# Designs tried in a protein design chat: VH-VL binders against q9umr5. Part 34

Target 1, 268 residues: q9umr5
Amino acid sequence: SYKPVIVVHGLFDSSYSFRHLLEYINETHPGTVVTVLDLFDGRESLRPLWEQVQGFREAVVPIMAKAPQGVHLICYSQGGLVCRALLSVMDDHNVDSFISLSSPQMGQYGDTDYLKWLFPTSMRSNLYRICYSPWGQEFSICNYWHDPHHDDLYLNASSFLALINGERDHPNATVWRKNFLRVGHLVLIGGPDDGVITPWQSSFFGFYDANETVLEMEEQLVYLRDSFGLKTLLARGAIVRCPMAGISHTAWHSNRTLYETCIEPWLS
Below, E stands for the ipSAE of ESMFold2; O stands for the ipSAE of OpenDDE; V2 stands for 0.75 times the mean of E and O plus 0.25 times the DockQ between their complexes.

## First folded at step 1 (VH-VL)

Design m3d (framework fv_mavrilimumab; at its last look DockQ between E and O 0.01; V2 from the best seeds 0.00; counts 0 for: pae E 19.1 > 2, placed apart)
Fold by ESMFold2-Fast, scan of step 1:
Structure m3d (fold): chain C 268 residues (1-268), chain A 122 residues (1-122), chain B 111 residues (1-111)
Amino acid sequence: as target 1 above (268 residues)
Amino acid sequence: QVQLVQSGAEVKKPGASVKVSCKVSGYTLTSLSIHWVRQAPGKGLEWMGGFDPRDGETVYAQRFQGRVTMTEDTSTDTAYMELSSLRSEDTAVYYCATLDYGSWSYEGFDPWGQGTMVTVSS
Amino acid sequence: QSVLTQPPSVSGAPGQRVTISCTGSSSNIGAGYYVHWYQQLPGTAPKLLIYANSNRPSGVPDRFSGSKSGTSASLAITGLQAEDEADYYCQSYDSSLSGWVFGGGTKLTVL
């Protein structure tokens, strides 16, 4: 009776990370068919995001086709950006709830251990030199690197995030917006103690201006221009904001209180 | 599965207009993004514009803005490209081609129509 | 003029490898937009050969491969056959023009 749930993992992650989430779903919604996609695991999560979107698309099509009453997506960290693009490129998706777990929806601008593994001497202030090169754009993390001090380079060089956010022209922008607007609910989850997603308000479509002052979603040009449908979704009551303090980046999918508060109500 | 069948060859005088048709079969026109590409004899491919019938949105290449109109008739699953104020340099084969609109960046243009030769001469 | 630059011709003997380049700029390939490749046999409409930089449609042999680096892309054809004689076109999107652009085309001759 419950709609199937599809789970998309994040950077340097795999399906194993969601074992606690599956326990919670089984306890509250017994009988739910949950598919945690085992694609682009570990180091393969560094592959370009458009390549990942194509692979995940091929995996979700048969699941959605078998569930005419709809499906739910739970998408963690970088996986939330994959799901953003899936909802835009799929003309036939039947997603009810899109649950975004601490995903950098407006981009990332922070020094993290993931970046040090890939670029050992990098700092957030100089990573734009690598990420906004053609070579850098072959790495997923650079596809959503958003340096607020080099916004002109971000707009011109981002092969993924600037396009799906409607910040740069794409021939399919109107169709992507129409497809995205088919979603039933956009459930945004994040919090100040995440420690990885910088600024944490990126999970709620807020982001830094040139002075590193955070502007919230309603102040973003993306929202004001309704570039991919955020203003329309908010007006129809389809956006749910669920911030929670005290949760670190790797704990969003394994915290029971978060699950009960922010996820469980949207798993019809 | 999807097939595109175009109208037959046309011969026009300078200053006239031409309207080329593209009949879609094996799919519905409303779910496809139709584009038009031309090729002058012995020359390369030139994108003219694209039309998504679901939204009625059309993007024309700047060279053709003001002279080209792309429309469609959903009742007959037929797309049209009309080019006005014809010049001798408009002599070309005109192709229609489709994209799965959900897959623009992934799949390229496929399939293509067989092409329509338009000759502009005095 | 074409926005993407290709050599006007390339040639090779049967069984050899040829590479066709496609050079763009920061507003198209350099901006990260995908590169697609088309094969046009004499007297026929173009056929999609490679999509999204390196992917092959069903029915395209694996001796055709695509790659992208910086502002350029390349189509490689190994094990050349006489039936490969055709014109080859690259295509991408250009943000400064807000539209699709094609390369000038490359005539492949199998000697």
Scores: ipSAE 0.000, ipTM 0.398, lowest interface PAE 17.9, mean pLDDT 87
Fold by OpenDDE, second read of step 2:
Structure m3d (fold): chain C 268 residues (1-268), chain A 122 residues (1-122), chain B 111 residues (1-111)
Amino acid sequence: as target 1 above (268 residues)
Amino acid sequence: QVQLVQSGAEVKKPGASVKVSCKVSGYTLTSLSIHWVRQAPGKGLEWMGGFDPRDGETVYAQRFQGRVTMTEDTSTDTAYMELSSLRSEDTAVYYCATLDYGSWSYEGFDPWGQGTMVTVSS
Amino acid sequence: QSVLTQPPSVSGAPGQRVTISCTGSSSNIGAGYYVHWYQQLPGTAPKLLIYANSNRPSGVPDRFSGSKSGTSASLAITGLQAEDEADYYCQSYDSSLSGWVFGGGTKLTVL
């Protein structure tokens, strides 16, 4: 039988957002128990990510307990960060495949229409003034805002991304790395036509340097220092990168070709 | 998949109120955003209001504010739209629909209920 | 009087290409909000035809396409068929009204 699949949604999503994904899984892997977690839906997805991590943890623990052979995680957009943190704090998770579906794994520094809705009077170049304040860090989006021009503020004020990345020292860094390394495979999915994740390479742990030149995963300090286990995972062949063009952010979970190419192979 | 089933046709007198129901199946009501749209005979579609997942509240079109109330019963997965102080011009087919929200965007209304004809006449 | 402006009617022969325009303003289409299109067959509820400017839901033939530019959007139907005879509505969000708005609708007649 197929291992259970747990789906964690992104910003402003609900279980309904993944109706096509469910269809794909049921068709190609009949009998698979798929659970789309309906937590922190809609506006509630703006809550601090650590709060979300705790909520999702409470939901996945019983599922994992009933699946001794392991489970698969499909985590979309913001949900990918939630899942990475989840796997970092759980010392007893049994995740086989962690599928990060167009997630800003290395953070966000985009000036997209979506951000304009949340911050209508702020440009991306000025958002650090909001996001790196105590007030700003109460919003999920700010928890992974990564301003390459204000690295000191990011490192000191980011209450989420900087910590799970091990970019800021904290007493749980070693343990979190150990826990995260329990994952069987890390499947990174994203693409250049996403339109939301900025830069799109963030889905592959690439990101801007101080000159806004995109550097790849292997050039990142978190990789070079193996601060949360990326280097180790790559070395053991546990990282899968699946880029795909022609897919907008809202379509990653609703594209059949993408599913067959990047998701389905890891649901066995 | 989501299905919306609305209550039957209504005939009301001017000044009365009408309450139309929309029962959801396939997904829980809490995971959906229900909106209401009406269409007068031979006329176009008119948005009345609905739950905005970004604002976390029900929003009404200005034209209907003070006269329309949208509620939900999560225990029965049923949404309601009540329109008071009915006028002849309120004669229309009333639709409930699901706003496809998520992934940082709105993707239109899908699916729609079958519609409820409300006739207001003396 | 609709916030979004559509031609009241269009017509075409089977096999032809027809287009339906939807003209908005700086507070809706021009503000960057998505445009959605609906098909309404006689005596039925509207059906989502195009979402987010140019995307087709499952089951919608590829002969239907949508585009957006500036403050306007367009629905194109190629290979027109008899079953395409229906009313078509565009929809968008309007920031000035803080709500959804529809076009006046276009009646498509297949000759």
Scores: ipSAE 0.180, ipTM 0.696, lowest interface PAE 2.5, mean pLDDT 93
Fold by ESMFold2, look of step 3:
Structure m3d (fold): chain C 268 residues (1-268), chain A 122 residues (1-122), chain B 111 residues (1-111)
Amino acid sequence: as target 1 above (268 residues)
Amino acid sequence: QVQLVQSGAEVKKPGASVKVSCKVSGYTLTSLSIHWVRQAPGKGLEWMGGFDPRDGETVYAQRFQGRVTMTEDTSTDTAYMELSSLRSEDTAVYYCATLDYGSWSYEGFDPWGQGTMVTVSS
Amino acid sequence: QSVLTQPPSVSGAPGQRVTISCTGSSSNIGAGYYVHWYQQLPGTAPKLLIYANSNRPSGVPDRFSGSKSGTSASLAITGLQAEDEADYYCQSYDSSLSGWVFGGGTKLTVL
C-alpha cells in the first residue's frame, strides 16, 4: 500500500486550498491516507515560524507513529520552511519524500501582493528595517526575509532561516543536520512564473548575491559547507529538481500536469 | 588532488583476520568518506561498507556484518578495513574509494585506491 | 547476488554503437537514486565514467553517454574503439539495503 501523506499549507491558506491535490492523490494512489494539517490558518499563518513548527510537530507525531513504514510530506510555500525545520528538530521523524512545493527555501526578497496587504507602504529595499528588529521577527514572513544587501543584519537578526540553514552558530546545528539527513528524498518544485517567490530559484535553494545575480544551489555557501546536508543529499542522489513554467504561486497544488510530473512519482 | 594509497598484498590462512590500510593524501580524512569494495578473481565489484554521511556512522553491507570493522586514524589520515574469520571465498582484491565532500566526485566513488590483493589459502 | 542487473557481455566492431543496460528496482533506481558508471580496464582499479545518470567527469570522451528511465539505466558507447574493451559497472544506492549496490558487470569485447 501507499505511505500516508501529510500536507502543510502556506501563508493565508487553509485545508480547502488543497482539495484538487487531494483529488489527484485519490485518483492515482487510491487508499492513501492524506492529512491536510488545519493549523495556523489564515491570519494565524503570520505567527512566528518556530511557534508554527512546534504546533505542526505536535500534530505529526501521532501520524508518524501510526505509520512505521514512513510518511511523505507535501509542503507548500511558507509551509516548506516549516517542514524543513520539522525534519531538523525531530529526532524520530520517518519522512521518506519531502516535497517542497514552491517554497522560499533560501528566503524571500520581493515585493508581492501578499506583502502589499501586510506592509502596504513598504518596499523590499526598506523592509529590513522592519524585519530585522525584534518586533519584525514576530511575523512569519520576516522569519525568512533575506535581504542580500544587508547580510550582517540577516545573519544576526534572523531567528529562523539563518538557524535552519546553519548560517549562524547555534548548539543544535549538528543534531539538526543529522536529523534532516534522514529524509529519503528532497523534491524541489517551483518555476519562473510563480510571481511571489523572489527569486523563484529560492525554491531550489538558489538566491541573490550582493549584486542581485542569482547563484544556484551548488554555488551557495550553505551548500559548499554542507551546513545542513544539501551537498550530502545531492551526492546520495536524494535531491530531485522539478521546475515547471506557467504556474502562478496559488496554482501549484491545483495543476494536474505538475502533480503527475513532479509529485506523483514520489508518493510510494 | 586526492590520492588513496593502499597497503601491500597479504596471504592469510582460513580463520585469520586481515587489516588493509588506505592512506589519504591531498585532503584530510575528516573531509572525506572512505568506502570499501572488493572484487574476487574474475568476478564483479561488491560494496562492503563505508562512512555514510546520512547516518553519521559507518554502514556495513549485510553479508559482512559481524565480520568487518572499518576505522580511521585522523592523525595519519589513514582508513582501515579489518575482515575476520577469513574463508577461501574472501580471496579478492580490496579497494578503498572516496566520496569527496569538497569536490565534484561526491556523486560517485572517485578516486579509488590501487587495490590490495588478499589471498586466503589453507 | 547483484542487486542491479547487467548483461554479462556485449560486443561490437570498431566504429559501432553499443549499449549496456542496468536494471534496478523501486528501492534503488526506481526510487530516484542516481546511477553511476565505472570502467575497469584489465588489471586496474575501476574509474568513474559517468556520474548522476548522465554527467561525464573531465577527461571522459563524449562518445560515452548515460541515461535513466524508470527503474533502468543505460550506458551508450558510440564510435567504438579497441581501447574501450573493459568491464563496465553500474552503481546506485538502495534504500531497502541501506547501502551502495553495483551491477554484476558487463564485459565489452571489441571485435
Scores: ipSAE 0.000, ipTM 0.384, lowest interface PAE 19.1, mean pLDDT 86
ESMFold2 (binder alone), look of step 3: mean pLDDT 90; pTM 0.938
OpenDDE, look of step 3: ipSAE 0.163; ipTM 0.696

Design m3e (framework fv_mavrilimumab; at its last look DockQ between E and O 0.01; V2 from the best seeds 0.00; counts 0 for: pae E 8.4 > 2, placed apart)
Fold by OpenDDE, look of step 3:
Structure m3e (fold): chain C 268 residues (1-268), chain A 122 residues (1-122), chain B 111 residues (1-111)
Amino acid sequence: as target 1 above (268 residues)
Amino acid sequence: QVQLVQSGAEVKKPGASVKVSCKVSGYTLTSLSIHWVRQAPGKGLEWMGGFDPRDGETVYAQRFQGRVTMTEDTSTDTAYMELSSLRSEDTAVYYCATVYKFGELYSPFDYWGQGTMVTVSS
Amino acid sequence: QSVLTQPPSVSGAPGQRVTISCTGSSSNIGAGYYVHWYQQLPGTAPKLLIYANSNRPSGVPDRFSGSKSGTSASLAITGLQAEDEADYYCQSYDSSLSGWVFGGGTKLTVL
């Protein structure tokens, strides 16, 4: 039988968004138990990411317990960060494939239409004033805001991304790395036509330097220092990068070609 | 989930004042911007005022300036709206609504209280 | 008297498509501020239906859609159902008033 699949949604999302994905999985892997977690839906997805991690943890623990052979995670957009954190804090997870579906894994630094409706008069260059404040970190979006021009503020104020990345020292860094390394495969999906994830390379752990030049995963300090295990995962062939063009952010979970190319191969 | 529970119905005389409360749960009041909207019987929604996180202050609709006071008690997660010099035309259901407090945020009112009926009659 | 103008009422038969217009000005919708829509069932508080011109919150079916052009916005309901009978309000921010403004509301009757 196929391993159970757990789906975690993104910002302002719900389980309904994954109706096509469910259909694809049922068609290609009949009998697969797919659980789309309806937690922190819609506006509730603005809650702190650590709170979300706890909620999702409570939901996935029973599922994992009933699946001794392992489970697969499909985590979309913001959900990808939730899942990475989840795998970092769980010392007993049994995740085979962690599929990060267009997730801002190295953070977000952009003012796309997806976010502008929240900040119509704000420029991306000024969001650090809000996001790196104590009350700003009470919102999920700010939990992974990564301003390359204010690295000091990011490192000191980011209560989520900087921690799971191991960019700021904390007592659990070693353990979290060990836990995350339990994953069988890390499947990174994203593309240049996403239009939301900025830069789109963030889905592959690429990101801006201080000059807003996009550097690849292998050039990132988190990789070079192997702060949470990326270098180790890559070395053992556990990282799969699946870029695809022509897909907008809201279509990653509803594209058949994308599913067949980047998702299906890792569902077993 | 954020929940807003408002105080009970009020009956007031013209010239009196009314103070409506709105207790927030599921999220801290400090993380939310509270707005007040009223609706006269058979009429539409009317924005009265609310907290502007950009300025860190409450803004009132011009129509109610000088007559309305909106306050918050963060220790009890309760917002208040006091309307003075009541008139018959102030008879309405008063709603509190929340927006996630986020700087220059222009979010919709996604959570609403159940409403408080205020009747002003001689 | 509302800053945003809506038709007082619209009606349609089950299964039909209806639209509700919301006309603003250069200081609100025309200034680029987003339009939100609320549904209010009889005897209940308003519920967010559409946010930021065309986005649906969770739980809102896709037969509800919103659009914006120039100084106006529109709410469209396809496959009209009996349960859609309600009042609908548009909302936007007005820079001249430095505050939120609502439309006058539209009563939708399902025939």
Scores: ipSAE 0.029, ipTM 0.576, lowest interface PAE 4.7, mean pLDDT 91
Fold by ESMFold2, look of step 3:
Parts: C-alpha cells; structure tokens; sequence
Structure m3e (fold): chain C 268 residues (1-268), chain A 122 residues (1-122), chain B 111 residues (1-111)
C-alpha cells in the first residue's frame, strides 16, 4: 500500500484546482488516500501565514497519527511555504516526501495580478514600504516578500520567511531546524516559464543578490550556514531538483508529464 | 542579554489600583510580546494576559477581564500592567515575561522579570 | 483546578530518575501546541527549563529531558541532585480558553 498524500494549495486557490493531480495519483497509485486540505480558500489565503500554518497543522495531525509509516506532502505555490513551516514547527511530523510545486521558497520579488489587486498603486520596487510594516505583515504575500534591495528591512521586519529561514535569532530557530531535518526527501519543482514566481529559481532556493543576479541554492547564506538544514539535507542526498520548462504557474498540478517525471517517483 | 526590571513592591488597600512596570533592555518591544503572570503566596503560576498574534489584540485571562489593562511604551521599552478594584485575593508576586512576537503560539516564556510583590491589606 | 494537571509533589533520592507528568486535553497539548517547562527555585522567578516539548536551552544539564505523547507531556530528571529541589511547571496554549495555561506545579523533594 501507498503512504497517504496531503495536498496544500496556494494563494487564491482551492481544493478543486487539484482534480487532475488527484486523477493522476489514482491512475498510477490506486488505493492511495489523498487529502486536499480545504482551508483558507480564495481570499482567506491572504490571512497571515502563521495563522494558516496553525490551521493546516490542526488538519494534518490526525492524518499523520493514523499513518505511522509516514505521509507525503504536495504543496503548491504559497502552500509550499506553509508546508515548510509545518515541517519546522511540528516535532511529531512523519513526512517522507515534501514535494514543493513551484513555491517561492526564498521569497518573491515580482509583480503579480494579486499584488496589483491588493496594492494597485505599488510596484515591486516600492512594495517594501507596505510589506515591511506591521500592517503589511498581516497579509500572506508580504510574509514572503523578499526585496533584495532592502535586505536590512527584510531581516528585521519579516514575521515569517526570515524566521523559517533562520536568518535572525529567535527562540525556536534550533528546534525548527531539528524538526525540518526529519523529512525524508525535499523535492523541488519549478521552471523558467512559470511566469509568476520571481525569480523562478526561488522554487529551488535560489534568489537575487543586490544586483538582481540570481545566486543558486549553494551560494545562499542560509545554505552555507545551514541555518535550517539545506546543507545537511543535500549532503544526505535528500534534495531532488526537478526543473521543467514550458509550464505556466497555473499548470503545474495539471501537467501529466510533470507528474510522471517529478512527482510520481516520490509517492511511495 | 535580554533583561526585565520591574517596579518595586506595593502595599495597597482593597478597592485601590496598582500599576506595575516592566522595563526591557537588550531587545525591543517591537520584537517581543510581554505577558503577565502572577503567583499568590504558596500557590502556582497564573497567566493574566498578553498579546495574541492571531487577532493582533491583547488578550486577558477571563477572570481578569474588565479589571486589568496592559499597555506598552515602545519609546522607553516599558510595559505596564494595571489591576483595579483590588481585593485581598490579589496579594501576589506579579511577573512580566517575554514571548518572541513572531510565531508567538510556539514560543516559550524566555525571560522573566524579578517579580513585584503586591500586598492588598486593610 | 488547573487546565494542565500535574502531581502536587514527587520525591526521589540522589542519583535516581524521577518523572513529572503534565496531562492536558484536545484543546491544548492534544491540538499540537508545544509544552514548555519551567523550574522555580525558592524565592526566585521561574526559569525556562525545556522548550518545544523536548529541547534544552543553553546552560540546562542534559539530565533534564522532556517528551510529549497524545494529550500528555513528561519531564524526566536523571541522576537526581540536591540542587534539583524546586517547583516545576508545565505550560502550553489552550485554544478553547484563547490563552496560555500553566500546570498547577509539582514540588520536587530530593531525599
């Protein structure tokens, strides 16, 4: 039998978006229990990420308890940050594969339709003024906003990303790293034609330096310091990178070739 | 290092109010939430209130609702707890303690003040 | 009557292992909220002893350990020493009360 699969959706998303992914799993892994968490749908996905993390935690606890052999997570877009935080805060998680499906793991520095809707007079160069304020941190998109030109503000104001990355001291940094390192595999999925995640390499823990040059994961300070366990995971052979060109942001969970290449092998 | 220094002991009559201060050094109130915990003589610890990050408001324990006010002055990094309509049962040591403001529901009470004895006696 | 239930007292001889239980419910420990433990020596403020169920702050000896299972938590002290004589409190968050809750406390006596 196959381990249960838990699916966590992204910004302005709902469980219906994953119907094709569910069909692919049913075809290749019949009998797999798949739960698509139907929390924080639509506009509720703008709630602070720590609130979402706690809500999703309460939903996954009973699923994990009934599956002592382990579970898999498939986490899309913003949902991948929720899932990474879950792995950090849960000392009792039993996640084997964490499948990060085009998630802004090192943050976002790009204009999007939902940013235009929420902050219509702002662009990426100015959004730090809103996002790095206490009021701005009440919105999920600001919780992972990462302006490479205002790193000092990011490091001091971020209520979420800078903490789960271990980029500043806090009481839980050591325990969150320990919990995260209990994951079996970290499967990173994304690609250059995504069109939303900016830079797209954020899905692979790459990000801009101050000149907007992309530094890959192994060049990031959080990797070099092993602040939340990336260096340790890579040394164990536990990080899988599965880039795929030609897929737009909304198509990652509905592309059969992507599923068969990047997801299916990890749903033991 | 983070340090919390509380105001000195108080003796009050029933019906009066008391305001205890807690000055934070080595860190700022923009990064820490201050919670208040009291301990009656020979008794256990009792949480009185603090910041709840889920709704962004100060939350008071039910039994103190309406009698307690907790405020902060970020310009001096000082927190205050005011308890009104004092009765003899409010005789206790009052502590302030820090909780890391981000991810607060997962954080311990890290640093504690030395305590302020409040005696309510006629 | 505390939301988190601890035995009022426990005792042990030097060198022994003792445990202190902390029993909660589905609205606190059972909902996945962390359990933290505090030591209070006579006449002093509480001091963080164990955080996030099982983790030791800097300066806490490794003979102190914590665990959590279901709705309950446990503090274990191995190699008991006279200096361990103190009051011990567990603490968590409770969603039904929308607040932080402490256990009633356990007085450890070293015989």
Amino acid sequence: as target 1 above (268 residues)
Amino acid sequence: QVQLVQSGAEVKKPGASVKVSCKVSGYTLTSLSIHWVRQAPGKGLEWMGGFDPRDGETVYAQRFQGRVTMTEDTSTDTAYMELSSLRSEDTAVYYCATVYKFGELYSPFDYWGQGTMVTVSS
Amino acid sequence: QSVLTQPPSVSGAPGQRVTISCTGSSSNIGAGYYVHWYQQLPGTAPKLLIYANSNRPSGVPDRFSGSKSGTSASLAITGLQAEDEADYYCQSYDSSLSGWVFGGGTKLTVL
Scores: ipSAE 0.010, ipTM 0.587, lowest interface PAE 8.4, mean pLDDT 88
Fold by ESMFold2-Fast, scan of step 1:
Structure m3e (fold): chain C 268 residues (1-268), chain A 122 residues (1-122), chain B 111 residues (1-111)
Amino acid sequence: as target 1 above (268 residues)
Amino acid sequence: QVQLVQSGAEVKKPGASVKVSCKVSGYTLTSLSIHWVRQAPGKGLEWMGGFDPRDGETVYAQRFQGRVTMTEDTSTDTAYMELSSLRSEDTAVYYCATVYKFGELYSPFDYWGQGTMVTVSS
Amino acid sequence: QSVLTQPPSVSGAPGQRVTISCTGSSSNIGAGYYVHWYQQLPGTAPKLLIYANSNRPSGVPDRFSGSKSGTSASLAITGLQAEDEADYYCQSYDSSLSGWVFGGGTKLTVL
């Protein structure tokens, strides 16, 4: 039978968002046990990402333990960063396919309605003043704020993203890399019409340089240094890139063509 | 290289307070969380508390809540642990230890001070 | 009454192998939290010996190894030497206590 699937939602989100995804999985892989984790729903999704990693880890440990053949992760938006950290901190995970669904893997640098709700007078150019403070780092969205014009502050103040990307050292960096490399497949999904993830290439480990020119994954120091294993995974043939145009941020989990093209092939 | 140097031995009467210092060199306190661990003579290690980077607050073990205060002075790279209402059972060596501030739950206690003997004697 | 249970003592002769167990529960080791091991030589502060279940810091000989299974962890010491005589402590995080917990400690005597 099919390996179990664990779904991790995004910012201001809940398990309800994935009802169409569950229909698609049931149609193509009947009998698949799908668990959509009801943790950090709605406003709780603003809690610091390390707190979310702790809670999601406690939830996934027994699921993985009951599935010795392995599990698949489908992680949406902010949830993709939670899953990145889970794969690094879990020294015994048995994840086959990690499907990252429009997640800001290199960070976010763009105005969104979520930021306006939290910081009504903010613009992307001045949000670094808030996000790189101790108070700002108590909000999940600031944990992956990556201002390309203030890289020194990002490297010193980011309590989450700079560490899991190996952009700043951590005592467990070598262990986290070893753990992450156990993943069978890293399936990256995203596209230019997302409208929220900025730059959209962040979903593929691309990001802005200091002039706001997007550099792709293979030009990133994180990749070139193989800080957490991207270069090794790519050489192993384990990275899948599946960009698709015409899909807005809230539609990735409810588009049938996207599912059939980018997700279905990886749900053994 | 990171080094932690603690203040010298203390002898206190029951009911008094003691304040132990831990000076960090080779790294700044803004990048490290300092945790405190004690060890009574001939007994095991007991975690007392430390700075929790997730919420920016100091977290204390349940049994020390209300008696212990942990503070840091980043200008001198020095951490402090003050224990009040001392009893004979508080006689122990008190250690400070570093935990990497970010991702704290997944970090070991990688550097330790030499320890401070606190004797509570009537 | 320690949250993590270790045998109070183990002993061995030079060159032999000893194993020190650390038994936890579903709220700590069983929940996937890392197990770290510390060596405390007589009259000294603890030193990190094994971190994140099975990893050795620079300078720790390869005769020290760690493992984890279910709710328990083990420290193995092969080729025992006189200088290994020390107290050994396991440590993990406990989610129900929202804090760090140590094992009761194991005194290793090299005969």
Scores: ipSAE 0.665, ipTM 0.877, lowest interface PAE 2.2, mean pLDDT 91
OpenDDE, second read of step 2: ipSAE 0.000; ipTM 0.503
ESMFold2 (binder alone), look of step 3: mean pLDDT 91; pTM 0.941

